# Designs tried in a protein design chat: VHH binders against Oxidoreductase NAD-binding domain-containing protein 1 (Oxnad1). Part 41

Target 1, 295 residues: Oxidoreductase NAD-binding domain-containing protein 1 (Oxnad1), of Mus musculus (Mouse) (q8ve38)
Amino acid sequence: AVCTQAASWGLKASTLRHLTLASIIKSRRKTDHLERTASVLRREVMAAAKVCEITHESPSVKSLRLLVADKDFSFKAGQWVDFFIPGVSVVGGFSICSSPQRLERDRIIELAVKYADHPPAVWVHNKCTLDSEVALRVGGEFFFDPQPTDAPRNLILIAGGVGINPLLSILRHSADLHRDHADKGRSYEIGTVKLFYSAKNTSELLFKKDILDLVHEFPEKISCSFHVTKQTAQISAELKPYVTDGRITEKEIRDHISAETLFYVCGPPPMTDFFSKHLESCHVPKEHICFEKWW
Short names: E, the ipSAE of ESMFold2; O, the ipSAE of OpenDDE; V2, 0.75 times the mean of E and O plus 0.25 times the DockQ between their complexes.

## First folded at step 20 (VHH)

Design w5 (from v6 with F102M; framework vhh_8h63_2; at its last look DockQ between E and O 0.44; V2 from the best seeds 0.00; counts 0 for: pae E 4.7 > 2)
Fold by ESMFold2, look of step 20:
Order: structure tokens, then C-alpha cells, then sequence
Structure w5 (fold): chain B 295 residues (1-295), chain A 124 residues (1-124)
């Protein structure tokens, strides 16, 4: 069903503050999103949002599309939301998969949530329905937000597992920037973007169609390499040209090092630590390397 | 139906050894990361050891060098060999599983499924 109405702003303002205060007070575990990210800057804007679409991205991952009518709500590609659910004391932390332009155009953001024995994830998988209402607050320092006059940059995006979520946001933002440059001429001129995305097998690669659609739309600018560590089933002819057996290697990344290249790495801590150390050992400036760890 | 059944718990003297096992059914075992967590009375559950679907292992600092996690994919069974046991190892030991995403075992990722636990008691 098409989302036809945004959440009420006036009635929910005090409710939104109450929901966030109660959730914050009760959230005290080491693995808690708020506790892990306590030092990370947050935007002060709290926005009501309504679930307008739910899809199964894989057997264990559901995607939500959320309508966020509040025009003061904004984010930078790569950021997450604090996800406040009525009746759930633990606050969720979910990376935004959609681009900032999708929010500007349609007031929609997209989240993808893997099932886990964790109250927000359980709610998303077992209780969430169309028209469910939640509160959102944007956070995170992992983002790509170039200004129109910034120097052109090439991007290398390195994703492992659910680390694809914020990098898909950056990839979609990059595609939006290419479209804007071709149409308007005054937008930021982005260089090439290559996504390295690792998962157990091709069934666990999320967003394959979405990613390949972008590669095919911008074949001279956007490319991808899927890496699978335990592929046992036959790989479809459509995917086979993009798939490599094994982990993403340091050698594969090294050829992309240049003064114009920025690295965005998101995945399990062992992966992000691996690439962080190797890029620094190759003397890539710290300001050209962005890492995000998910627990 | 996904099922995890622990066994092998019991009473053991300090300095002794014990093996606990977890029989798994209702899922493709070798696609899952597996782990052992423990919970002593009045304490929070603590991950003590984990093993990815590809065999990468994790151990909490409190058990390194004393505990060994292993899996037998042919028998759908997870093991924890516990040596040099101490009274502070006394706890309910839970088998846990989650679908594997990466070859690395990730200690911070939540497990999806839990067994009912087996009690390990270390005296002396």
C-alpha cells in the first residue's frame, strides 16, 4: 500500500520526547546501541515516522520504508537512526540504506534489519505492520556529504555483511550525484565508485538487483565486486561476472590508492580493523579513510 | 523446527575437566556461527567461546588457554572442552546459534537461537 498520510507532528511532539526519555533511561546494557554510541554526535531533531512498506530482502532480513514528513529531518549518506519503538525499552540503531535525495523527494527512508534476539530487531520482524509509528533521531559520523565546490573524489566502498546498509546509502547518493551533475551541471562532480561487498554466499548478498541496476545505469562510473567465502550452490549467469571466491584482499584494494580516493569501510570489527591497519600502513591519510564497526 | 540441546554438564572438582555438547537440528548446521554463553546466578549472560561457520574461533579472556570450542559438522554437534576448571566457571552453559554472515566470528553480534542450558558446577 501507498503511504498517504504522514504522522501527526503536533500531537506527537510531547509523545516523541516521552518515548525517547523512557527508552534512554531503561537502556543500560553493554551491547545497547545507545551505550555503544554514547559519545557520537546526534542531531537534536526527533521525527515521527510511519512504516509504509515492508519487504523480505532475504530469509533473515526485512526492509522497512518509513515516511518522515517532518522537513527538518535530514541525514547524510551513511548515517544511522536511533529507532524508538512504542512499548520497547531498548532503542534500535539502524543504518539508513536510502539516499538523502530519496528523503528530499519522497520523504522516505529505508532501513534493512537482520533478525536477532534483540528487542528492536524482534519487533521489526515479528510485530511491525504497515502504518506502525516510530520515532527517529539521526546519528553517526560515518558519512559522505560532499559540497558542490569540493574537489572530485573517487570512492572505494568496502562492505561486509550488514555493513552494506550504510554503504548502499552512499552508493545511491553517488548515483544521485551523477544524475544531478548530468542534468544540472552545478552539483558536485563525483568520480568513480567501486563497491567491494563480502558475504557468505550469493544468497546472503543483499540488494544485488539494486546494486547491479546502478552499475548498469553508470557503467563508466560505478562498479562492484562481490566476494563470497562459502559458496556451495551454482552461481547464476547474471551474477557470475561479479563474483569472486574468498575474502576481500588487501592487494585488491591497494591498486585504488590515490590522492583522490576516499575509503569507506563498514562491517565486522575484524574486517574494519584489517583494512584500517593496512590502509594506514600504505600511508593513506586518515582523513581519506572512514570506518564504521557494527556489533 | 530449529533445536539446540545441551548435554554433558555436571559436578567437577576444581582443576578438573569437562566437555559439554550441543546437538543441533532443524537447520543447516554448517551455515551457522555457534557459541557458548554462560550465566551464573545473579549475573548477566557472558559469551565464553564462539566459532564461525568457517571455523574461526573466539574466546573470552577469562577462558583463553583453558577452553576449546569445536564443531563436528557431520554430526551437527558443537563442543566445549573445559580444562583447569575454577569455581568461578560455575554457571548454566547455553548453546547459541546465528546464521553466518562472514567467516569471522563476531563477538558483538546477537545470537538468534538459544538452547535450554546445561549446568556446570565446579567445587572446591
Amino acid sequence: as target 1 above (295 residues)
Amino acid sequence: ELQLVESGGGLVQAGGSLTVSCAASGFTFDDYDMGWSRQAPGKERELVAGISYGGDTYYADTVKGRFTISRDNAKNTLYLQMNSLKPEDTAMYYCAAREGEMDWFIEGYQFQYWGQGTQVTVSG
Scores: ipSAE 0.118, ipTM 0.528, lowest interface PAE 4.7, mean pLDDT 84
Fold by OpenDDE, look of step 20:
Structure w5 (fold): chain B 295 residues (1-295), chain A 124 residues (1-124)
Amino acid sequence: as target 1 above (295 residues)
Amino acid sequence: ELQLVESGGGLVQAGGSLTVSCAASGFTFDDYDMGWSRQAPGKERELVAGISYGGDTYYADTVKGRFTISRDNAKNTLYLQMNSLKPEDTAMYYCAAREGEMDWFIEGYQFQYWGQGTQVTVSG
């Protein structure tokens, strides 16, 4: 799995012309998804999609299942979609949290959208209904797409908040790879997968049941550690063995460093930077570190 | 009712130091991310510093190494220690709050609540 780091094209040091004091127009933080991802590769296919299920995952997060009939529409686990809403001028960017195999089998993709003062998010939370129609275009360089001939890899997934979405896609894809390998013998042989997932509390741990179901299905291959930083309520007996009070620690991550281990980090920018730098400081090859910042 | 009340603003000479404070009431202070924003005349409001409910801190590049944000949860008080003040630091400084979602400070998230501000003026 080659995380194609965007080749920093070495802009040649052309001549120090007198940069006149052009007003440092404080670069308005590119808050727009299209602006932020303008350099990120996208698939050419734009597909129509229809909302077929809506679920409240948390007080602040809704999940959408979308039927995508277009057979040319495909994605790699960890990618996102440009989310085009009729009548909304702003394009959303939402990570896919379902597996590629689910799309192949059922023509379904799943998105989990957190409420935000952002027109696409507002639409999802307040206006989206069953049978709503949208258009989707796949993008993103953050993905796990091993080929059958690739060397077996272990995965460490480090998630924060809604950063779980692309990592859940990877986790689900990993489970599918395990199933396929068991059934067909010719598929990619994936190593172990461990998810570290941090949230404020257990109520904000998205898809915790689905994650545990995968852990229980593949107890020797898939594991999870939930980290809560502000838990006040009693934790259920089912969750308790998997929940740790406090942050994901550097040590917990460092203990899983090996030559065969790939790291996927997705969360708040400070968290992503923290773990990326830590892994680099531990001399993990950059090509084994994949990261995505959510906003 | 949620209230944020800033204090400690004033006139200070360039190179001087000043501490502004924000007294918070009407909410569970330790569950909130807090921040300081400032607005200079004719300029947009900008985030200066932030601190998550977990104590993760953020600083704007313009104030890094000079300003320190801190919180005392026992006193429901937010602080901004400002050192090596410059004329360009002259602004109305606003205390801000939002419900914390992560123990990391996320700069891109909007604050929900604002104080009335305290004026900081740095003379050249």
Scores: ipSAE 0.734, ipTM 0.879, lowest interface PAE 0.8, mean pLDDT 91
ESMFold2 (binder alone), look of step 20: mean pLDDT 83; pTM 0.846

Design w6 (from v6 with G54R; framework vhh_8h63_2; at its last look DockQ between E and O 0.34; V2 from the best seeds 0.00; counts 0 for: pae E 5.8 > 2)
Fold by OpenDDE, look of step 20:
Structure w6 (fold): chain B 295 residues (1-295), chain A 124 residues (1-124)
Amino acid sequence: as target 1 above (295 residues)
Amino acid sequence: ELQLVESGGGLVQAGGSLTVSCAASGFTFDDYDMGWSRQAPGKERELVAGISYRGDTYYADTVKGRFTISRDNAKNTLYLQMNSLKPEDTAMYYCAAREGEFDWFIEGYQFQYWGQGTQVTVSG
């Protein structure tokens, strides 16, 4: 009777270390431009565009010039584009900083993109090259598009940081309107345009040369005030007359309130809210206050 | 190396007060926006309060009127005074920093640097 001792192989319970996948709950920043602007008007035309120039405007901002060959592609000064990048699933939203007339003349639009942890912005800064191809669709309700029959308006433009982009488009468009009125006899006569532009320092003032060139071209019609909040370096002699240390003040804006004045505000949400509320408190009609928050 | 070291956490009764502090080192404190975020068990990390490099303050609606964020640039220290504490304020509180880009505190901007946190427990 051969007692076959059944060796009970004790299956050592392998302690499944529950790798608690610490779900890095990435706070879903509502960073999706399409989600944020889902209710905002868009043009139907989607146009191919080709990068034809790249410029470093600041340490954190790159500007792109894009050739848009499609003649049906058009925009109003102050609008943005949906920015479709091949191979990038996330759609960017970037304000146009060039004038509509430049597109008509040269088929060029200009975008200034700040670096951000956002796939389209990352692409612009790290992967975009000359001849890169993208697709563009115009959107936005923040714009200045006066008709020849419209009453003359003065413009106060209040910009913060990259909020200068749509306002620069408006400023450039205003300059084009002045030129057209002078040279071509267009019937719309724009009033004065004053830009208040705030940044951390003078190096972060985007397109400051272009802005000053417009001021010099139209000294009686276009003016600017640069505000720097943390200037450590010496300000150049050329910029010094236009630069103020400190924030744009309520008083500075209030001094320009009139029945004919339109206000365009674009900047950080707190800044935009601050000036919008201030203007409302000064009994500026809501229809004379245009604002866009950048994110 | 940039360091953020939180302190002052502890157990407090509901209705009580507590001040947490964050000692900052390894960077120019005056150039940075600072913030406090908290994470309760099983919840996502949320921004509680922020202060820009210029002293512009932000508060989440859940803590508005009860919490006060402040900074002492001379001491490179961030503070969060918490009053009228509630059990729902129980969380790990994290000090956060980012380079200031604008004088306004922008809620939507991400912080770049975080401390290890200090535990705040509010008993009911």
Scores: ipSAE 0.501, ipTM 0.782, lowest interface PAE 1.0, mean pLDDT 90
Fold by ESMFold2, look of step 20:
Structure w6 (fold): chain B 295 residues (1-295), chain A 124 residues (1-124)
Amino acid sequence: as target 1 above (295 residues)
Amino acid sequence: ELQLVESGGGLVQAGGSLTVSCAASGFTFDDYDMGWSRQAPGKERELVAGISYRGDTYYADTVKGRFTISRDNAKNTLYLQMNSLKPEDTAMYYCAAREGEFDWFIEGYQFQYWGQGTQVTVSG
């Protein structure tokens, strides 16, 4: 390939046209967040945010805590942010994995970002430091936002890979709703929640402690099932009761189909398409199936 | 840097056989789903065959029973054995890759990385 940077300014139009017709011997395709989501509704607020904590969730995933002082900034559990980085022209898209109540109380949101050869992810992994500033704008139509008068619902959450991020937000929101309901009808009365979370192996299951802490806090209301498809190492005794070798089965999902059950599916397109097709074939109303694709 | 380089295309008589291959580099091959897509003149690119990081395979109905996808993880190479070739198999064949996360293939599966393609032409 010939470097096209040398063909920028000062070149005649015919020379530039010739260079733009030059073939590229290597091709790559990457999903651009703004192009993929151009028709998705955005909230009006664009808010400044500051990185106040950075943690390593896994060898390939870093978690950020962001302080968002703007009181007009809000989101619904399951939504994502446009992530604007000074000096990076590509806008990131990252699901929020913390609950809306955490933002209300502490002005904190959490993002978990898997490394990718994509400028926003590279910045998060290689450049981001404490006190780094970014701008955020909330978007997305994948969310769980029940109103106090809504009928009680059970939730089935199906996650693959980093698709856990918006579903963790919904799971944490569900726990918040259970805590709030203990104050005698302060909030929506949510039913049971079960998380099915698939990954290659147990080291790639993110947020295991956070998820199990919620299960243990609400053992009659919140449950989880971890599914690993390429496990080679020994599974710890603490984790083993929750882990199944193999894919999440259609039968496991089908057993939860009812008029009261809502399904939230998030993960790589093969997984989301598989479960969406299965649920539709079982005549689950489309209004009860929410899905989102991440790469 | 991730690279996919196809080879083995060419002209073949209808009813004949051909193997195309794809040399992969710049990533942990064993952790990737791989596939072959093709594009005939004036047509949309279509997934012909896929093989997951665990070895599960997918074939489009139009090639099932005639084509075989395989991978050699020791050589970081993806293969497509094409038998009983028909003129409608004429297309540019592209190697494709995606980091494997769930090990399922369905219609409309989307890959993230592509090679430059190798031309297969079947004459009748």
Scores: ipSAE 0.109, ipTM 0.538, lowest interface PAE 5.8, mean pLDDT 83
ESMFold2 (binder alone), look of step 20: mean pLDDT 85; pTM 0.861

Design w7 (from v6 with D33E; framework vhh_8h63_2; at its last look DockQ between E and O 0.17; V2 from the best seeds 0.00; counts 0 for: pae E 8.4 > 2, placed apart)
Fold by ESMFold2, look of step 20:
Structure w7 (fold): chain B 295 residues (1-295), chain A 124 residues (1-124)
Amino acid sequence: as target 1 above (295 residues)
Amino acid sequence: ELQLVESGGGLVQAGGSLTVSCAASGFTFDDYEMGWSRQAPGKERELVAGISYGGDTYYADTVKGRFTISRDNAKNTLYLQMNSLKPEDTAMYYCAAREGEFDWFIEGYQFQYWGQGTQVTVSG
């Protein structure tokens, strides 16, 4: 229902290649990415990619930059990739945290992968090296892709934990669109964008500098609120104006409800369910509420 | 010693209703987040529903609109009302508890204590 797009199943769902088939056969374990997303639309294009940078975002999160030379490879902000690793039978599913413009300009996408005892994550954390090769296929119906003539829409982005990844992609895309509109006048004119990002503590908030840089670049359009539920350490002076102790409240979200507002929610299922239920009870149309769950 | 004892399971026809309950002892019930998980034969245990000590609830997509979790803090009892039951709801249902606030951002739903389970079988 929410943020769904019209779909045609068939040729896209039957993306059988020798490498893809071997990965699919081995990844039929319960609750894996392919089983959970079997009904989700996928792009037909599968592209080779090479790891060109590896960084540590936190003790538990590693970021990859992937070079994707294939010019037919594209994605919409908020989408994820099927992540096919040679020699690993389980197919990974990782949200893209970089913008579509970064891919257009540099042929780079970025993934941020939290450590887990699950083969693709183990490979990213323990085996992956520079120049490692993988294959990617874009999927997902959680995205923001406005047309230049669309009326401006305000965005409320609600992230929990690593659910920030697709929302960072949307935030970066919004900033790119705003720069393009200001310079050229032919691009989509954004409304306001407010990010609510919750984690256990400030150490678990990923991409803090990247987010704040966008807020400072476009303070009239982009704002953020960080929420921490288990903070014990002192919060730095630079971060403190943006941090609230406790959960994101229904009132905070309700103040942003309007006919022009779209809601994007990504995080643990309890958080996603909480906000989806609240927004529907406030009579926000289902087509204005987009959500994605990551376990 | 903390104890969780489920009851109320049984055989029901598809489309029917059933309530399972969990009696808790050996702790201050009000301080705990509670939940229900289920495990069908040959499958991994999956979270079905959760409830905070303040009454905030969570439901898996597969049961939303059909199941209702509730708690009676005076009786130290957790309930799961299951309506419109389907054969795929057949599973062992486990009561679970975690000390402290139910943190929506806990990946993997790390409950600390589990009951022995009660069997629910839906035939049609």
Scores: ipSAE 0.013, ipTM 0.284, lowest interface PAE 8.4, mean pLDDT 80
Fold by OpenDDE, look of step 20:
Structure w7 (fold): chain B 295 residues (1-295), chain A 124 residues (1-124)
Amino acid sequence: as target 1 above (295 residues)
Amino acid sequence: ELQLVESGGGLVQAGGSLTVSCAASGFTFDDYEMGWSRQAPGKERELVAGISYGGDTYYADTVKGRFTISRDNAKNTLYLQMNSLKPEDTAMYYCAAREGEFDWFIEGYQFQYWGQGTQVTVSG
């Protein structure tokens, strides 16, 4: 009787220590344009565009002119584009600084891109060439698009740094509206437009010539005030009448408050918040205050 | 060469106060935005406070009302006064600099230059 002692191999239950992967919720700084603007209105049309001109506006800013052949592609003054680059996984967000009429007439849009440690910006500065192809999709709720039947409005544009881009689009659009009204009589009658534009110095004032050209074309309708906070170099005689040392002040903005005045603010978040709060404190209706924060 | 040298770190009891300083050299200090970042063990580096060349200040929510960032341009020195310190404030504190483009402090911009850091330890 061979007692086969069945060796009960006690399977030691290896306690699977559930390593609770504490998901280090890396507070992913919403650094991605698509993430930051996920709730923002976009047009459905995605259009191919071709770079047709590149200009150095400043040591840190390049402007691109892009040919957009797609006739269904349109934008309102002040909007931005999702900027899709072949071979770059990150989508850029860049404000349009040209007018809607320029797109209609010439099929051209203009973007001004500041250098940043951001793949689309790096591409624009280091890899973009003439005839480069990209795709564009229009987005943004920051815009000026008056209808012919709308009441005349005055505009106060408050720009900081590259925040000038969407405001320049609005300014250029305003100039186009003045031209159209003079020629056709049936277009929207825009009031006065005043640009307050702040930069470190006059070299960092983007599109200053184009802005002054509009002021000179419409001296009774368009005006500008350039504010420089760290000017060391001599200011040219041409710029001097338009340049003020220091920040844009609350008083300068307050002096332009009226029931017919719309305010457009675009700049660094602290600046945008500062002027938005100031305007609100002056009992400017919220619907008359438009703001865009750039990052 | 641009240099940032932190000092003033140490051991402090909870509820105590400490001031850290950063001596800057090799650049035009008043043209730069300055900041303090901290890194606790096992955590990512976080911006604590920032100051523009124009004196605009930023504070992280975790330190608002307790910390004060200041600068003395004549001394090329950045300061962080820390009051009501908590054990959670224990970290290596780094001085940081970037060229200022605006007289507003922009939280989202990266600093270009960093010091070696000063250790702040808050005992419970």
Scores: ipSAE 0.689, ipTM 0.856, lowest interface PAE 1.0, mean pLDDT 91
ESMFold2 (binder alone), look of step 20: mean pLDDT 80; pTM 0.813

## First folded at step 21 (VHH; framework vhh_8h63_2)

Design ctl (from w2 with Y53S F102S W104S; at its last look DockQ between E and O 0.04; V2 from the best seeds 0.00; counts 0 for: pae E 13.9 > 2, placed apart)
Fold by ESMFold2, look of step 21:
Structure ctl (fold): chain B 295 residues (1-295), chain A 124 residues (1-124)
Amino acid sequence: as target 1 above (295 residues)
Amino acid sequence: ELQLVESGGGLVQAGGSLTVSCAASGFTFDDYDMGWSRQAPGKERELVAGISSGGDTYYADTVKGRFTISRDNAKNTLYLQMNSLKPEDTAMYYCAAREGESDSFIEGYTFQYWGQGTQVTVSG
């Protein structure tokens, strides 16, 4: 799979409603549907959303929480949204970093947006306020959506930079599945999950507390390894057990290769290309390797 | 003020070669990941090639083996050497930049800054 960085299409609010109807009509024709499924799949219907919280994840990354009241709006962990802003002609593409269960329970999705001189990112950083309204359309084939009867799988998640966003969605979904199995015993039985997350230094690791909270909740099932390549400041005592100086190594990844393991890789193209090719050279079946590039 | 200025575009016969360049100013060039994107009329912008601040390169499948990205940090200049050009390569080519990491990994999901573009037209 390949991440959509930005769509070239901008919409007005009235045009959004009109476009939604046209998409529905086209999707009922078999030839139109087949033409569209030869590429990245998208939901035909847009959902209105409202910004209900804005936080700073880092100096360059803002997190938005969006209320999506439409009960038919759904996504799979790892997917993105097309992000339609009234008055902004360029359509954003942002990975959802919250879990599907969070949406089911609270009608909230979370996006984390790195600053860029790119109209949707500029809007998020400079114009967006509480109660700002946008429209969303779910897309992407980079996701983890196991069915209750599927065989248990172990997950290895490899993230670089904001590539953490879709993988955090998958990690949170995995934790939800562990909670559901513990409570009910008849839901999907997920195996172990290990997150390898690389950044320049610890200040650039997003969502550290959220990730560690999940590790502490499921210490036998969820683990993480933070990798910093140019750390100069002292690492806090709480983070230190999880932090390694240097890159994520091929050896570390190779030690997790098995028939039961799925690999999800998301980050800069050099990182995703490196690990994807390494895993293929180790004869991991392509269907067990999912990658997405952010550029 | 940050500026990215492309040059070197033009009309080229199919099978020919062309080099486009991008002069950068107003920022510390060495600290930035750089890239070339292209947009043909009526199509979405496509990332063609990228090069990190650490020198790691990326190429889209459609140009791999034909195009070469390079950077000259002493001259604050980004290059794209395009060989074996096809009519399908006809597009406006844009230089792009984003704040990079000091190590080999490229961070982020979109470019922050864009040039005005230079037109490349490949005649059949």
Scores: ipSAE 0.000, ipTM 0.257, lowest interface PAE 13.9, mean pLDDT 80
Fold by OpenDDE, look of step 21:
Structure ctl (fold): chain B 295 residues (1-295), chain A 124 residues (1-124)
Amino acid sequence: as target 1 above (295 residues)
Amino acid sequence: ELQLVESGGGLVQAGGSLTVSCAASGFTFDDYDMGWSRQAPGKERELVAGISSGGDTYYADTVKGRFTISRDNAKNTLYLQMNSLKPEDTAMYYCAAREGESDSFIEGYTFQYWGQGTQVTVSG
């Protein structure tokens, strides 16, 4: 009688380790331009625009010139556009870097778009071609729009990275105001304009030629100071007089504080916060401090 | 006000380990890329390690495999674990911050904010 001991193979209950997919709730950066600017005033006009020129301003920045035929489309220097792309569900937000007068004259606006993991930016860098069509809507409360009857103001523009875009619009508009005053005598008399512009290196200084051209055109009225924080290459002889190694300092900004001076700050949020708080600590009136966070 | 306060520096023997920390305040820590830079005497400041707001990490070739950057968003704290330390790692270590532009860490972008630094000295 061979007692076949039935070895009861105890089925070890494989503990299904519930891999709790810790859904890394990647805190969805409120990367949605519409969500970030939901409380910001927009113009009602939505205009079609056609891409007429594409330029690589830097390895990471493309500029677009767009033809806007709609005559009801207008903006103030420093404003941005909602950027609607056919077939892209996400709306972009891009600052206008051209002057209002250029739109009036040529029906052209210019945008400079930095590459980002954001569908509109990806589209601009990878899919946008000449004759691409988009829709634009102007928005933003960050602007310079002096009236002929306004008191003369000096401007201090403090730019960081792609934050130069709205400030370049203001700078270009200021140059247009100087031209108009020289030619027509009845336009707003603007004071001096000084741009402080910070970037990693001289290659990442966007529109540096255009900025210098304005300085050379108006040497007594427009000036610039480029600040580079990681310059390794030799600086060209042309740029050298305008370039400082290092960050924009509090002292450099403080030296320009006056009762008639307006401050415009646009750059990375920490930079914007830093200079805004500095200016406030120097008892600059809040109404003389305009700031926009770069997004 | 945005503040970065480094701590944990000190004297350590070659081959030893050290962790430096950076307490961040005055900004939304989760939205920022963070980094550690160092400056040795007579040398330029160099990026050692970076971590994006999305958690992507970067390491300089000189520290790759030895250093680990991490962040605790709940504590608004940045860390740098340094292992297998060498005399050439002797430097002032600075915590750095910039607004994050993507989930990836891009080495080429400059940091805007810096702490006062913490001294790390590695004895041979």
Scores: ipSAE 0.000, ipTM 0.286, lowest interface PAE 11.9, mean pLDDT 88
ESMFold2 (binder alone), look of step 21: mean pLDDT 85; pTM 0.858

